Miniprotein binders against a9bab2. Designs and how they scored, part 20

Target 1, 221 residues: a9bab2
Amino acid sequence: MRQRLTVSESKAIFHKEFPFVVPAVYRRLVDELIVELNLLKNQERFVADGVFAIGLTSIFLDFTKGYKPENQKGILLEAICKCTGFSASNLEQIALEAKKLANGLNTNEIKSLITDNNRDEKESTYKLINKNNHYSRIIAIGIYKLVDMQSNGFNKEEATENSYLDLVNNFGYTKERVEKDVNLYKSSLDKIEKALELIEMNIKDEKRRNKERVSRTKPGQ
Short names: E, the ipSAE of ESMFold2; O, the ipSAE of OpenDDE; V2, 0.75 times the mean of E and O plus 0.25 times the DockQ between their complexes.

## First folded at step 8 (miniprotein)

Design k2 (at its last look DockQ between E and O 0.02; V2 from the best seeds 0.00; counts 0 for: pae O 11.4 > 1.5, placed apart)
Fold by ESMFold2, look of step 8:
Structure k2 (fold): chain B 221 residues (1-221), chain A 120 residues (1-120)
Amino acid sequence: as target 1 above (221 residues)
Amino acid sequence: SDEELRQRAESLKESGQFDQARDIFSRVVQRYPDHAKAWRELGRTLQEMGDYQRAVDSFRQAISMNPEDVDAYKRMAESLRRMGQYWEAFEMYWRALEINPDDEQIYRALEEAYRLYEEK
């Protein structure tokens, strides 16, 4: 039947699929993704398209850059997706295809992709860049990353840090909402980077204090 | 007398006399500004009256004195959401989840807040 899982039920599945401890600095990321994906799974107008897939995979990679051990990152994303009814491998493939399609395109060419995709409802699962998808903060990041990817490529000099806003209305969203969500994303990245720096400093301080404690408690005879 | 005054205000709140309960709780927090429970009850009373901004201010005072008061975070988030301050509401719900990480009520409230934000 089509009954949506509660967040608690999804978290139970997550812990089964990811039987490792999630470091404290990443726990909110995991919980936020589970909440948002549970919501989106039940939204009739939502399509897991290329922009969404770029957004999700980019968010995950950006926030987990410091994740140890490295070999658990793929398992972590798989567990987050599976516990909410998504396929990480499918989304990664869709994100890759959307990146290939948009590579080297200017704003007008991206607008054309949005228009073409709105004409074929039977390809919605494989539709890579859609107009009027159900809004989510993940899609806002996908739009930002789509243009940011171009700034790293052939159209870098034509893009500014806010060039993604030129496309927002063509996706059917407001610039104010998307800009706010992108700025919160950037701020959250700064916060987790600083938190990771503090954790590294605390580890170094603990090693120094342990060496000092051991040398003070190791008396001569 | 202080406990009798507070108990009378709670009885007034339960009977729907929110104006009188607000006035009494306001006097209690003016005389006892470190009374975390009285700040929270003032916030709850203001929330019932639809005065969401003053409810938020009262809950913030309660939280400053008792930062583990999950109910204050949850109610502050609800008032913020009712004012359309969605991002601040999300943060208060996440603060509550740091204290109670498996609380289904908080997750349901957070999902509803996201849904309302995304639909506007």
Scores: ipSAE 0.495, ipTM 0.770, lowest interface PAE 2.3, mean pLDDT 83
Fold by OpenDDE base, look of step 8:
Structure k2 (fold): chain B 221 residues (1-221), chain A 120 residues (1-120)
Amino acid sequence: as target 1 above (221 residues)
Amino acid sequence: SDEELRQRAESLKESGQFDQARDIFSRVVQRYPDHAKAWRELGRTLQEMGDYQRAVDSFRQAISMNPEDVDAYKRMAESLRRMGQYWEAFEMYWRALEINPDDEQIYRALEEAYRLYEEK
């Protein structure tokens, strides 16, 4: 029986796997992901499928915008996954496969891909899109991102901002729950983006001021 | 010599005579406004005295002359934090981190500044 890791044990493993200091702005993200992934790993009805993988990778990428040094991002994701019994590389691959599968499909076609995880089907084919997976905000975001990615594709059907909600019931979730989690995600992302923009602006302003000062102190030859 | 003045100021600080140390550095920067190190030392002295606003101003001058002065950014950020200017503190820590990405202390301070900003 693979010993269930506690959150504390997962955190301890994380620090071993990620020997760098996580910037403060990202600590909450890391902690929340570790907790959530740990909890999910211990759920019997949880499958780390394509939707989940899209959600997780998207969350990580979106919230680690501006993370420095950039070369640590991969290690960070690996550490988060490893400490909770997941494989980052596997999840990235699954996410990519799910994205490829969804690419060029309309919402109705995606609906057809949502299949019940029939326990009995020994079919070795890893189902990328599962119905009635153990719910997580990560899955909610995965659903959102899955549809959002379609809207950016060639089929300009004006995926309305809420087009992902049309799939929610097919996944076996309530629209209200998924919408809430997606909105929280968006709002949190907006806050971080605004913060980063302000930082960049201030940096630019300081650089400009510095250049202006340097130009004033250089006597015109 | 600038070094002698620095040593004297350090000695004064060690003896708790921060005002005198401040005055020394103030005179130095007045006489030599382009002396980045003097501005940094002035800022540090002011910071230690709890005059965070003037410290910030001094560090800003130091940074203007040396945009890669990690210490000045860190200390400026610390001073900003002390004044409740958490966002600006965060920005200065971020700048410090860009210059020195391996500085664990900057990361910790950055986190705290951000936390304080969110709580505010």
Scores: ipSAE 0.000, ipTM 0.170, lowest interface PAE 11.4, mean pLDDT 81
ESMFold2 (binder alone), look of step 8: mean pLDDT 86; pTM 0.845

Design k3 (at its last look DockQ between E and O 0.01; V2 from the best seeds 0.00; counts 0 for: pae E 10.4 > 1.5, placed apart)
Fold by ESMFold2, look of step 8:
Structure k3 (fold): chain B 221 residues (1-221), chain A 120 residues (1-120)
Amino acid sequence: as target 1 above (221 residues)
Amino acid sequence: SDEELRQRAESLKESGQFDQARDIFSRVVQRYPDHAKAWRELGRTLQEMGDYQRAVDSFRQAISMNPEDVDAYKRMAESLRRMGQYWEAFEMYWRALEINPDDEQIYRALEEAWRLYEEK
């Protein structure tokens, strides 16, 4: 008898757990994450695996660059997770373990890792990829990020564009759907980066106008 | 001459005879497809006529030949805004601001485009 929260109930819990104003630039991100996590948690067999944890934490970190005040980012992530029945600290640990497993691996080595069903449990608590999870764009981003970790290694693959798509057939996902969601993710990052630059320009311009007002009001008194 | 024809089209545009100016500028860009100014003026004429999609197409041609044309970016953005393409308008205003970063009008237009995009 699994209790299922509605999206509106999750949002009510979010506002209790995050009693601050979410800046306008991040409200769409927060709303979309709450909806997606609510839907995933309500799935009968969903398992928070390594690719999900990497996907969620990567999306959050990428889209909250420049978040002010900085000290509220952890509180924000915790509230998003808690209101949908997840633990941010648990997911961060799962993502960390998944990053250790994939460190320095190319796409073929990641395929081999996915095939190994009997890893020593005393060295790893969490499944890197669970083939039974229903499709989610968070998982798609996690798969993309697993492969993209090679670009930070010293043995970088040539022509790594779209190499993450070689993994999707092992899970019954369509390459077209995954590619679409990854490209939308990249495009959305570009849009929010431009929006953040606008916000910073507004702050800088307001500081300049405040200096000018203070200077101008003193000579006439 | 072709220069006389172009000057006549500019006079027609300034006097509000947009359909005649459009026809002449269309002939100029057909004959001289690399004429950046003619594409820009065709775009401005189409914009005044409310033909925003063709205006955007014309401004895009002008920009491809003169990437420093701040006015073309600003007017393309305005046409995109009138069509409800607010993110694309924001992008074009941003490009205009990169070229001329001290233009407060562009800065306000960026803010408005962002506001309209968030509302949608």
Scores: ipSAE 0.006, ipTM 0.225, lowest interface PAE 10.4, mean pLDDT 78
Fold by OpenDDE base, look of step 8:
Order: C-alpha cells, then sequence, then structure tokens
Structure k3 (fold): chain B 221 residues (1-221), chain A 120 residues (1-120)
C-alpha cells in the first residue's frame, strides 16, 4: 500500500520538484491544487478520469496565463502532480483521449458516454467518463469545459451557456453544486486577470518613471 | 486600402520579397496598432521568414485583440515549436482546440508537441 502522503509531505516534495520561486499571485493556486489533489488521491471512490483531467488541465492553464517565465509552467504542473501522486503526462493523455471521444458529439450523445465505474477489475477498458466519481470542483469544471468545447463545433447553434447543466444529473451530481463551483471558477479567473493587468500597468509606470529620472539626472552636456 | 496593402504584400511574398512584405505590415501596425488582422499577417510573414520570436510577439498581439483567432493560436504554436518551446506550443494548440474542437490537425499537433516536450 503506497503510504498516504500528508499535505506537508506533498508540499515538501513539491519544493524539491519545483526549485523555482512561485510568484505571489500564483501561490494560492498551487497551494489549493496540492491540497485538493492530495485529498482526492486518498478518496476510495475517486478516479482520475478524462473529465477530471480536462478540468485540472483547464484550471492550470487558465490560471497561469500570466505566469513568467513561461517555460516553467510545464515543470510546475509536473511538480504539482508528482507531489500528490499523479502523473502530469498521464493526465494530459487522458484529457486528450476524452476530448477525442467527445469530439463532434451533442449533449445527448455525451450522456451515452457516461458510465458507472464498475470497480470490476476485469474491464481492462479505462473509462474516460465516469458516473458517481468522487465530487470535486475540478470535475465540475471538467464537465463545463467538456460541453463548452463541443458547443464550439457542429452544434454551436444549440449550445447555451448552461448546456453543461443538462449533463450534471447524469454524472450523479446536483445542478446547484456544479453551477456554484463553475461560477466561482469564472469569477476567480476574472479577478486574477484584473490583478495581472494592474501588475503590468504598475511595471510599465515604474519603468517610465525610472527612464524619466535617468534622463533628468544626466547632466546637460 | 487594407486589402490593397495585403494584396501587395502577398504579391511580394510570391516573388520572394519577404522583407518588403514585413515592412508593409510593420508600418500598418504602427499606424493602426489595434488592427488585429495586420498583426496576424505580420506574424505570418515573420514566421515564413524564420523569425519565430517576432512572429510569436505579433500573434500575441493579434490574439489579445481577437481571443478566438484559431489561426493565430495555431501559427503561434508552430512558431513556438520551431524555437523548441514545446510546452508553450502545447498550450497554444490547446487553446486552438478549445475554440475549434473538430480540427483533427490540432489533435495531431497537440500529441506531437507533448511528445517533444517529454523528450526534452
Amino acid sequence: as target 1 above (221 residues)
Amino acid sequence: SDEELRQRAESLKESGQFDQARDIFSRVVQRYPDHAKAWRELGRTLQEMGDYQRAVDSFRQAISMNPEDVDAYKRMAESLRRMGQYWEAFEMYWRALEINPDDEQIYRALEEAWRLYEEK
């Protein structure tokens, strides 16, 4: 039995796997993901399926749009996954497979893909879309992103902003819970985007002021 | 007209005069910094010239003005891949796929970008 990692142990591993300074604006994201992934890994009814993988990848990418340097993002995701007993590579693969599976499907067709995770060890086929998975906001966002992505395809005309809610009951969750978490996600993204814009403006202003100061201190030759 | 400038630039590219085409689009974006299409065309020209870093910068401007520009994401991703920035390329392809999920080429490009990232 792989010894259950504590949150403290996961954080220690993270610092080993990510030997860089996380900018202050992203520290909350990293901490929350480490805690949540650690908790999920220890849930008996949790499966890291395609919906989960889409959710996690989407959360990470959306919240790290302003992360500098950009070349550290991959290492950061790997470190977050590794310190909580996940594989970033595996999750990305599973996410891609789930996207392919749902490609071109309408909401009703996606319903047919939702299957009960029969723990029967014998079905060798990794189910990408599971019913009654241990609930997480990551899964809620995964459901949202799965449907949102499909709405941009052939069925764009029929897709409403809340089309994902039609699938929620099929996943075994309540609409109110999923909707709350999705709305919180959207609101949080907006806040971070605004914060990043302010930071960028401040940096530009500081650079301008410094240039002006330097220009004034040059003695008139 | 913007269309006339585009046609002239395309004609210049067909004749192998990429520098002149670049200069045309550079002037356009300087004069009209909010012209998303001009930034995209500048990026394309730079990409074709092998100036991938400047291409990426131009596509970034185009995307900032039009966040649903699938072509700009794809071209930016390709340019990033050419520079060995495989993770960033993957991210741009991912964004392109979110906008256009039926594009099989994006799936293949994503898989390749990820493979290249893992091998680095």
Scores: ipSAE 0.256, ipTM 0.675, lowest interface PAE 2.0, mean pLDDT 85
ESMFold2 (binder alone), look of step 8: mean pLDDT 87; pTM 0.857

Design k4 (at its last look DockQ between E and O 0.03; V2 from the best seeds 0.00; counts 0 for: pae E 11.5 > 1.5, placed apart)
Fold by OpenDDE base, look of step 8:
Structure k4 (fold): chain B 221 residues (1-221), chain A 120 residues (1-120)
Amino acid sequence: as target 1 above (221 residues)
Amino acid sequence: SDEELRQRAESLKESGQFDQARDIFSRVVQRYPDHAKAWRELGRTLQEMGDYQRAVDSFRQAISMNPEDVDAYKRMAESLRRMGQYWEAFEMYYEALEINPDDEQIYEALEEAWELYEEK
């Protein structure tokens, strides 16, 4: 029985797998993901399916906007996954497959995918979209992003801001729960974006001040 | 002295007179609104009384005055948990963990808060 990793153990592994300093603005994201992924890994009814993978990769992508150096993002995601017993590469692949599956489908067609995947008891095939998966905010975001991706396609007209809520019951969750988590995600994302903007402004101001200082200290030839 | 009032309040708690202890701390924070410790003690008293909402409010004041008050974060988180506000509890434990990253008890509490959040 693979010994359940504690959060502390996962964090220790993370530091080994990611030998770089995580900027302060991203530390919360990393810690929250480590905790959540660790907990999910230990849930019997949890399946790291396409919806989950979309959620996780989307959360990571959205919250690591502005992360520098950019080349460390892949290593960071890998470290977060490894320290919690997941594979980043596998999740990215699963997410891509799920996106491909849902691509061009309307909400009703997506509903059909949820229903049909559960009926074929016989196919040992990895189900990309599972009903009644162990709930997490990551899955909630996955559902949201699954629909949001559709709205960016040709059928822009019908996707309302809350179109994802129409799928929630089909997944076996409550609209209120999913909506709460999605709203929290959006709010948190906005906060980080604002914080990053402030940081960038401060950096620019500091650079400007430094340049001005240096220019003043240059003896007039 | 503030310490004498604290001792009196603690004595009152030991005797089960939580209302009186609460009143002491309430008066202290009214008179000295910037007294971080008094807000924390008020919060603790309210928490012990099961008045979790007011406890949270008191701890919030304590934290606003002392953002490194790990105890206030933990107690606030616990109070939030008691009210079924598991996500907010998680956030408070997380803040506590940022201050004390080696505190195993915070990790356990954080995990529990998350589990409760997932089960809700």
Scores: ipSAE 0.010, ipTM 0.260, lowest interface PAE 9.8, mean pLDDT 82
Fold by ESMFold2, look of step 8:
Structure k4 (fold): chain B 221 residues (1-221), chain A 120 residues (1-120)
Amino acid sequence: as target 1 above (221 residues)
Amino acid sequence: SDEELRQRAESLKESGQFDQARDIFSRVVQRYPDHAKAWRELGRTLQEMGDYQRAVDSFRQAISMNPEDVDAYKRMAESLRRMGQYWEAFEMYYEALEINPDDEQIYEALEEAWELYEEK
């Protein structure tokens, strides 16, 4: 029987596994990931598939680009995964394999891969998209990133801005919800990048002001 | 004259007679909708009255006419913060800091707005 964790229990485990202060700019990311992963782990049918793994690792990497100290970044991901019953190393491996499988494929080829897996359902092997997973923002971002990764390759000229929505029709997800969550992700990423720029500007400005103050008050020392 | 009306409204605002100041500033901006200072002073008056939504609307008008008005951005952000719209407050403090990057008070307010946004 699978042990279900409350969000409170997951947060307690997180603080044990990550005994450092999370900088303010990253606290919302950490809290939202813990909640979302807790929700997914508590689903009886959830299977960590390729799009989930790509989604999680992409979200984490995108939002933690400026994380300091650098040596805590890997520990942070490990703690987020462990406190919700996931293995970071396992998910990173699944994401790598999913990226290799989808590399160079256009959207129609990816759709074909999804369709073919229906016939081999009982033998249950690794799947790029598991049709039985309940909706999650992490999965939606994974689908978006999978197509966006293809768009950065040779077939960029054939992809439309919203071509990832063609893939979600197969699984009963609403296109409106997926599009809303992807657009929120994009805007949230822009906000974090702006916040990091402002933090960097303040650090440089405080160093300049401190250097000028010291130069005025201790000349010839 | 319009200057006499504006000065009267400023005096009423400074004496705490915000309702009367609001009415005069409202009349000035209705007749002269491109009067950036009158929009800003209307916003300040509404802010003192606790009418934060209309204060934000007035500051937005002032900004549309003078996009370099750091004070209007700062005051709009404060009104947004008081309404619990912390991300929008952060964005307005960000705009103010882009114009005046050396202002420690703006940066401190921006950090506070970010912290409040994260708590929510």
Scores: ipSAE 0.000, ipTM 0.208, lowest interface PAE 11.5, mean pLDDT 78
ESMFold2 (binder alone), look of step 8: mean pLDDT 85; pTM 0.835

Design k5 (at its last look DockQ between E and O 0.05; V2 from the best seeds 0.00; counts 0 for: pae E 10.5 > 1.5, pTM O .634 < .8, other shape alone 4.04 > 2.5, placed apart)
Fold by OpenDDE base, look of step 8:
Structure k5 (fold): chain B 221 residues (1-221), chain A 88 residues (1-88)
Amino acid sequence: as target 1 above (221 residues)
Amino acid sequence: SDEELRQRAESLKESGQFDQARDIFSRVVQRYPDHVDAYKRMAESLRRMGQYWEAFEMYYRALEINPDDEQIYRALEEAWRLYEEAEK
């Protein structure tokens, strides 16, 4: 019986696999991912497929854009995956394969990949894009990112901001649930981006104020 | 120039066009990642204004610069919590 890893056990493994200090700002991300991945691993109906892999890797990349040193990001993802019984390298590969599969396809063609998984054709697509997978926000983000990546490719014209919602039912989920999680994700990212922008403005203002102060305090002219 | 953008933002702020000023400042801040204290102060200001998401973002940027800052991390977590509570 593969002993179910507890969250505490996963965290202990994480610290062994990631011997560096996680910056405070990323600790929550790491903790949340460890918890979520641990929970998912313990779900009988969960499959770490291409959609999941896209979601996880995208979340990790998007929320670690400022992580320093940059060379630790790969090790960090590996540690998060390993401590929860996943393989980062495998997930990255699966994500890449799923992206390649979806690349150049329109939303309808992607739907066909989800629906046709029941018939005789390519076992490989079913493994990458599973219907009725155990739901997580990671999968929701995976669906979103799967479609978003297409909009940046060949068919820019038809992909609306909500085009991913057209696939949600085909995945076996409710639009409301997926949309909520995707919106929370987007909002979180936007907040980070805006926060970064505001910080930069404040820094500039402070630099200006300091320059002005220094110019005023120079007695000699 | 960044200075021209700053001056424009300040002018907008003085005229009460805070949103536009913020947008300009946001663009300018993206160019200077090394100012942890500025991000932190901005995040704190945003938090005080009830702009919890924006605060979160600023703390996140601060944390990107100084990832070992536990105070920033805690503030980030709090900002996130407050955001989640406000969205309920």
Scores: ipSAE 0.017, ipTM 0.276, lowest interface PAE 6.1, mean pLDDT 75
Fold by ESMFold2, look of step 8:
Structure k5 (fold): chain B 221 residues (1-221), chain A 88 residues (1-88)
Amino acid sequence: as target 1 above (221 residues)
Amino acid sequence: SDEELRQRAESLKESGQFDQARDIFSRVVQRYPDHVDAYKRMAESLRRMGQYWEAFEMYYRALEINPDDEQIYRALEEAWRLYEEAEK
């Protein structure tokens, strides 16, 4: 058996596992996730740990916030994960565990959670929060999202827009790279949100024009 | 000189130099952020260059200024259709 899937093979599996139409506004998200996850699966130093899992689930939820029909969101995530060799349910559980571990901690306390171990031999699972994982945009978002969890914790008033940068060197990455990827993420979210608003405005305009046609067929001028 | 820049940009559009026209309109909106016509013309230049999402975004800014402009709605819808078709 082959040890790894090509991107084309992953896309074929995706279409089998998700036999529905993906609305155009979400196709870039789906394509980028499949490619990125396929490449990460091929990376020997990659670990699907808690930071990665938080990043992936957060990216998916943020970008699919307006997805219709709602009941297909879980199927979509499952298909994306399965076609690249990941388990959506496993990743969601790992993300939940990592969130619980970091709950209520400030940035300095989170630093103590970061370990340089690939797998806990006793638990047969990877450590939840690892340093020096294979870098990806998904991990950058995971680091960023750990600060969002601080907003619900004991020291929530100390969190700022850039507080996540204090963690970056502890993970073994550069602040410039992580900040760039986080800013691109935010920009992409803004674009999708604007697109959805304008699509809704077009629907309202079509309804107005239909009502105007009815009123013009009445006796008048 | 701002009117001279706008006239130069229109000449560039007629010559098919859409990237240079886009840059001039970009300067106009930096100086005059509510200049709806400059956003519309920048969007047209971007559309001609095949940058459909960027064109869509500039038409959106024009719509923020003139929300009842039916031509902006038509342009938005066409830019979205072109973007959607290009993305497959």
Scores: ipSAE 0.005, ipTM 0.279, lowest interface PAE 10.5, mean pLDDT 78
ESMFold2 (binder alone), look of step 8: mean pLDDT 79; pTM 0.738

## First folded at step 10 (miniprotein)

Design s1 (at its last look DockQ between E and O 0.88; V2 from the best seeds 0.00; counts 0 for: pae E 1.9 > 1.5)
Fold by ESMFold2, look of step 10:
Structure s1 (fold): chain B 221 residues (1-221), chain A 120 residues (1-120)
Amino acid sequence: as target 1 above (221 residues)
Amino acid sequence: SDEELRQRAESLKESGQFDQARDIFSRVVQRYPDHAKAWRELGRTLQEMGDYQRAVDSFRQAISMNPEDVDAYKRMAESLRRMGDYWEAIEMYWEALEINPDDEQIYRALEEAYRLYEEK
């Protein structure tokens, strides 16, 4: 029955917890995660389980790959989680445990794991892999990434581009919905990667022009 | 005169005479297709009439001529939401926030749009 935080209130907490400048290219990522996490925190059906935790940490890592300075990335995730009532360290631990459980499993083995593990989800402070959770785009990415970890090492035949879709009905979602959200994720990631490439090109061009200008004004060399 | 005609259309819109306002604004944009304000007012009129697709088309024209028109982005997003195009509405709300950050009204609309998007 706690008072629900508005996005503006969560952002005020975020700025207190992250007293550094967020580069403009990452601002929407941060704000969008705050909006989504506020929404989910107020959903009684929602459980921050292993699939969700894999999704959230994967999204964050993928979108912040180029973030400088590196030592602020952990603080950034902690602030996003804290301002919305989540624990980054708890979610990272849950994600690690879920990755361990799924390591080396094929799609059918993961289906069996979902079937075996989905009972009495209210008996624990968390569940590693649940079905019928409140749907979220973050969970869609978690399902996608859960299968993608099977591609590590020598046996890449166990996971294809669409293998994650075979699991979607086991989680209680529609393939069409999850596929749409995974494709939107990939498109958004491509956009930020292209934006970062352009920023890097502009910095490189400015350094080259400055060096050429200094060279033209230097005596004899 | 053209200014008198446009002012009449704005007055008709304000009094709730949307059909007449729409007809006049439509003639104004046909004659002056680069008139950002007329496109926006046509879009607002169509939105009040529940014609959300044509409202979106009109707001898009207004935005193409005045990319800083926060009201056009917000109204386009509302029309898209009414049509069930929730992701497109979300994108327009983010465009509006880029121009006018920290607008609490837009954040409330954005959170509702995400809720609708994920529940569908």
Scores: ipSAE 0.544, ipTM 0.784, lowest interface PAE 1.9, mean pLDDT 83
Fold by OpenDDE base, look of step 10:
Parts: sequence; C-alpha cells; structure tokens
Structure s1 (fold): chain B 221 residues (1-221), chain A 120 residues (1-120)
Amino acid sequence: as target 1 above (221 residues)
Amino acid sequence: SDEELRQRAESLKESGQFDQARDIFSRVVQRYPDHAKAWRELGRTLQEMGDYQRAVDSFRQAISMNPEDVDAYKRMAESLRRMGDYWEAIEMYWEALEINPDDEQIYRALEEAYRLYEEK
C-alpha cells in the first residue's frame, strides 16, 4: 500500500513540479484541490471515473479563467494531479470520453449510462459513469457539468437550471447534498470573478498612475 | 484586574469548576465587549463544557475583534465539527490556513472535516 502522503509532502512535490509563483488569488484553489485529491486517493470506494474527471477539469478551468500566463495552466494542473497521485493527461482523456458518451443525450438517456459499481463483476471495463462512487463536491460538480454541457447542445428547451438534480438519485446521492455543493461552487466562482475584476482595476489604475508620473518627470523641453 | 480574573478563571478550570469560570468570563465580556482575548477564553471554556453553539458565538466575537486569531479559528472549526456543521468547520480551517499556511495540524483537522463532510 503506497504510504499516504501528507499535505505537506504533496505540497513539496507540487512546488517541485510547478516552479512558478502561484498568484495569491489562485492559492486557495490549488490548496483545496491538493487536500481533496489527496483525501480521495486514499478512499477505497473512490473511482476516478468520467464524472469525477469532468468535475475536476471543469473546476480547474472555471477557477483559472484569469490565470496568466496561459501556458502555465497545463503545468499547474499536471502538478496538482502528480503531487496527489493522479495523472492530469489521463483525467483529461477520461473526461473527454465521458463527454463524448453523453453528447447529445437527454437526461433520461444519461440515466441509462449510470451503472452500478458491482464490485463482484471483475469486468475489466473501466466504467466512465459510476453509481455510488465515493461522494465529493468534485463529483457533485461533475454531475452538474455533465448535464449543463448537454443543455448547450440540441435540446435547449427542456434543460432547466436544475435538470442535473434529476440524475442525482440515480447516482446514489441526495438532491439536497448535491445542490448544496453546486450552489457553493457557483458562489465561489462569483467570488473569484469579483476578486479578479478588482485586481484588473487595480492594475489599470497603477499603470495610469505610472504613466502620469513618467509624464510629469519629463522635463518640458 | 482583568489578569486577576483570568487567573482566577484558570484556577477554577483546573479544579473542574467550569461553570464558575464561564461566569467570570461572561462578566468580563459584558463589561468589556471589545476584549478579544476574553471572548476567546469564554469560547474555550464553553467548548470545554460541550456548549459548542455558545462557544462558536464567542469565537466569532473574538475573530471580529482580532481577525488574525488562528487559535480562535481552529477552536471555532472544532466546535462546528462537533455540532455536525462540517462545511462551516472547513471554512474556518481555511481561514486559519490563510493566516498560517504551513500548519500541518490544521491540514489534518481539515482533511478529517472533509472526510466527515463527504460521508454525511
């Protein structure tokens, strides 16, 4: 059994794999993912399936929209995954496969894709969408994003903002729990967006002040 | 003096007289509502007594007066956890980590809070 890494050990690996400064606004995201992924890695009933992968990649994408330079985002995700014993490339692939599988399906059709993790069936086939996976907020967000992605496709009309809740019981979770975590996710996104806007405003103001200072120091020839 | 009252309250706790210690700190915070340390000590006493709700309220007051009080955040988080408010506990541990980002003990407690949250 691979000895469980402490958060400190995972962070040390992270800093080795990501030799760049993480902006302050993104530090909590990184730390939260390290903690949660490290915890999940040690859960016996946890499967890093398609729903999980969609959740994780979506969280990362949504919370790093303002991250600069853009070319560091891939390295950042890789470092977060590696320091917690996951593979970013594998998760991205699994997420893509799950998205493809669900593409164009309505909520009822997606229900049919949810399969029981029968522990007994040695079926070697990696299931992309598992019922009764170890619950995490990442899974909740994965369920939400799985349905949200479909609403942007063909059948725009019937997808209500809460259509994902219709799948929750099929996954083996309570609607209240998943809804709470999704709402917390949305709230957190709003907070970071506001913080980023403030940062951008401050940068613009600083640039303006610097230009004004430089213009004042130019001796009137 | 405030220090004498604190010493008396500590002595009372050592003797297992938590109710009396609570009453002392309650009087102190009533007289000096802006005394952050007194609110923290009241919270600690209440926490030790198992009155987690009142402990949380007291720690909240302490934090409002001293937003860098890592101990108050930790104890508030622990009290919230004891009440089954796992998400709120998680948030308080994160607040503590913003102040002290290398505290492994907080991370361990945080992981446990996440585990409990995920199992609920």
Scores: ipSAE 0.758, ipTM 0.874, lowest interface PAE 0.7, mean pLDDT 89
ESMFold2 (binder alone), look of step 10: mean pLDDT 87; pTM 0.859

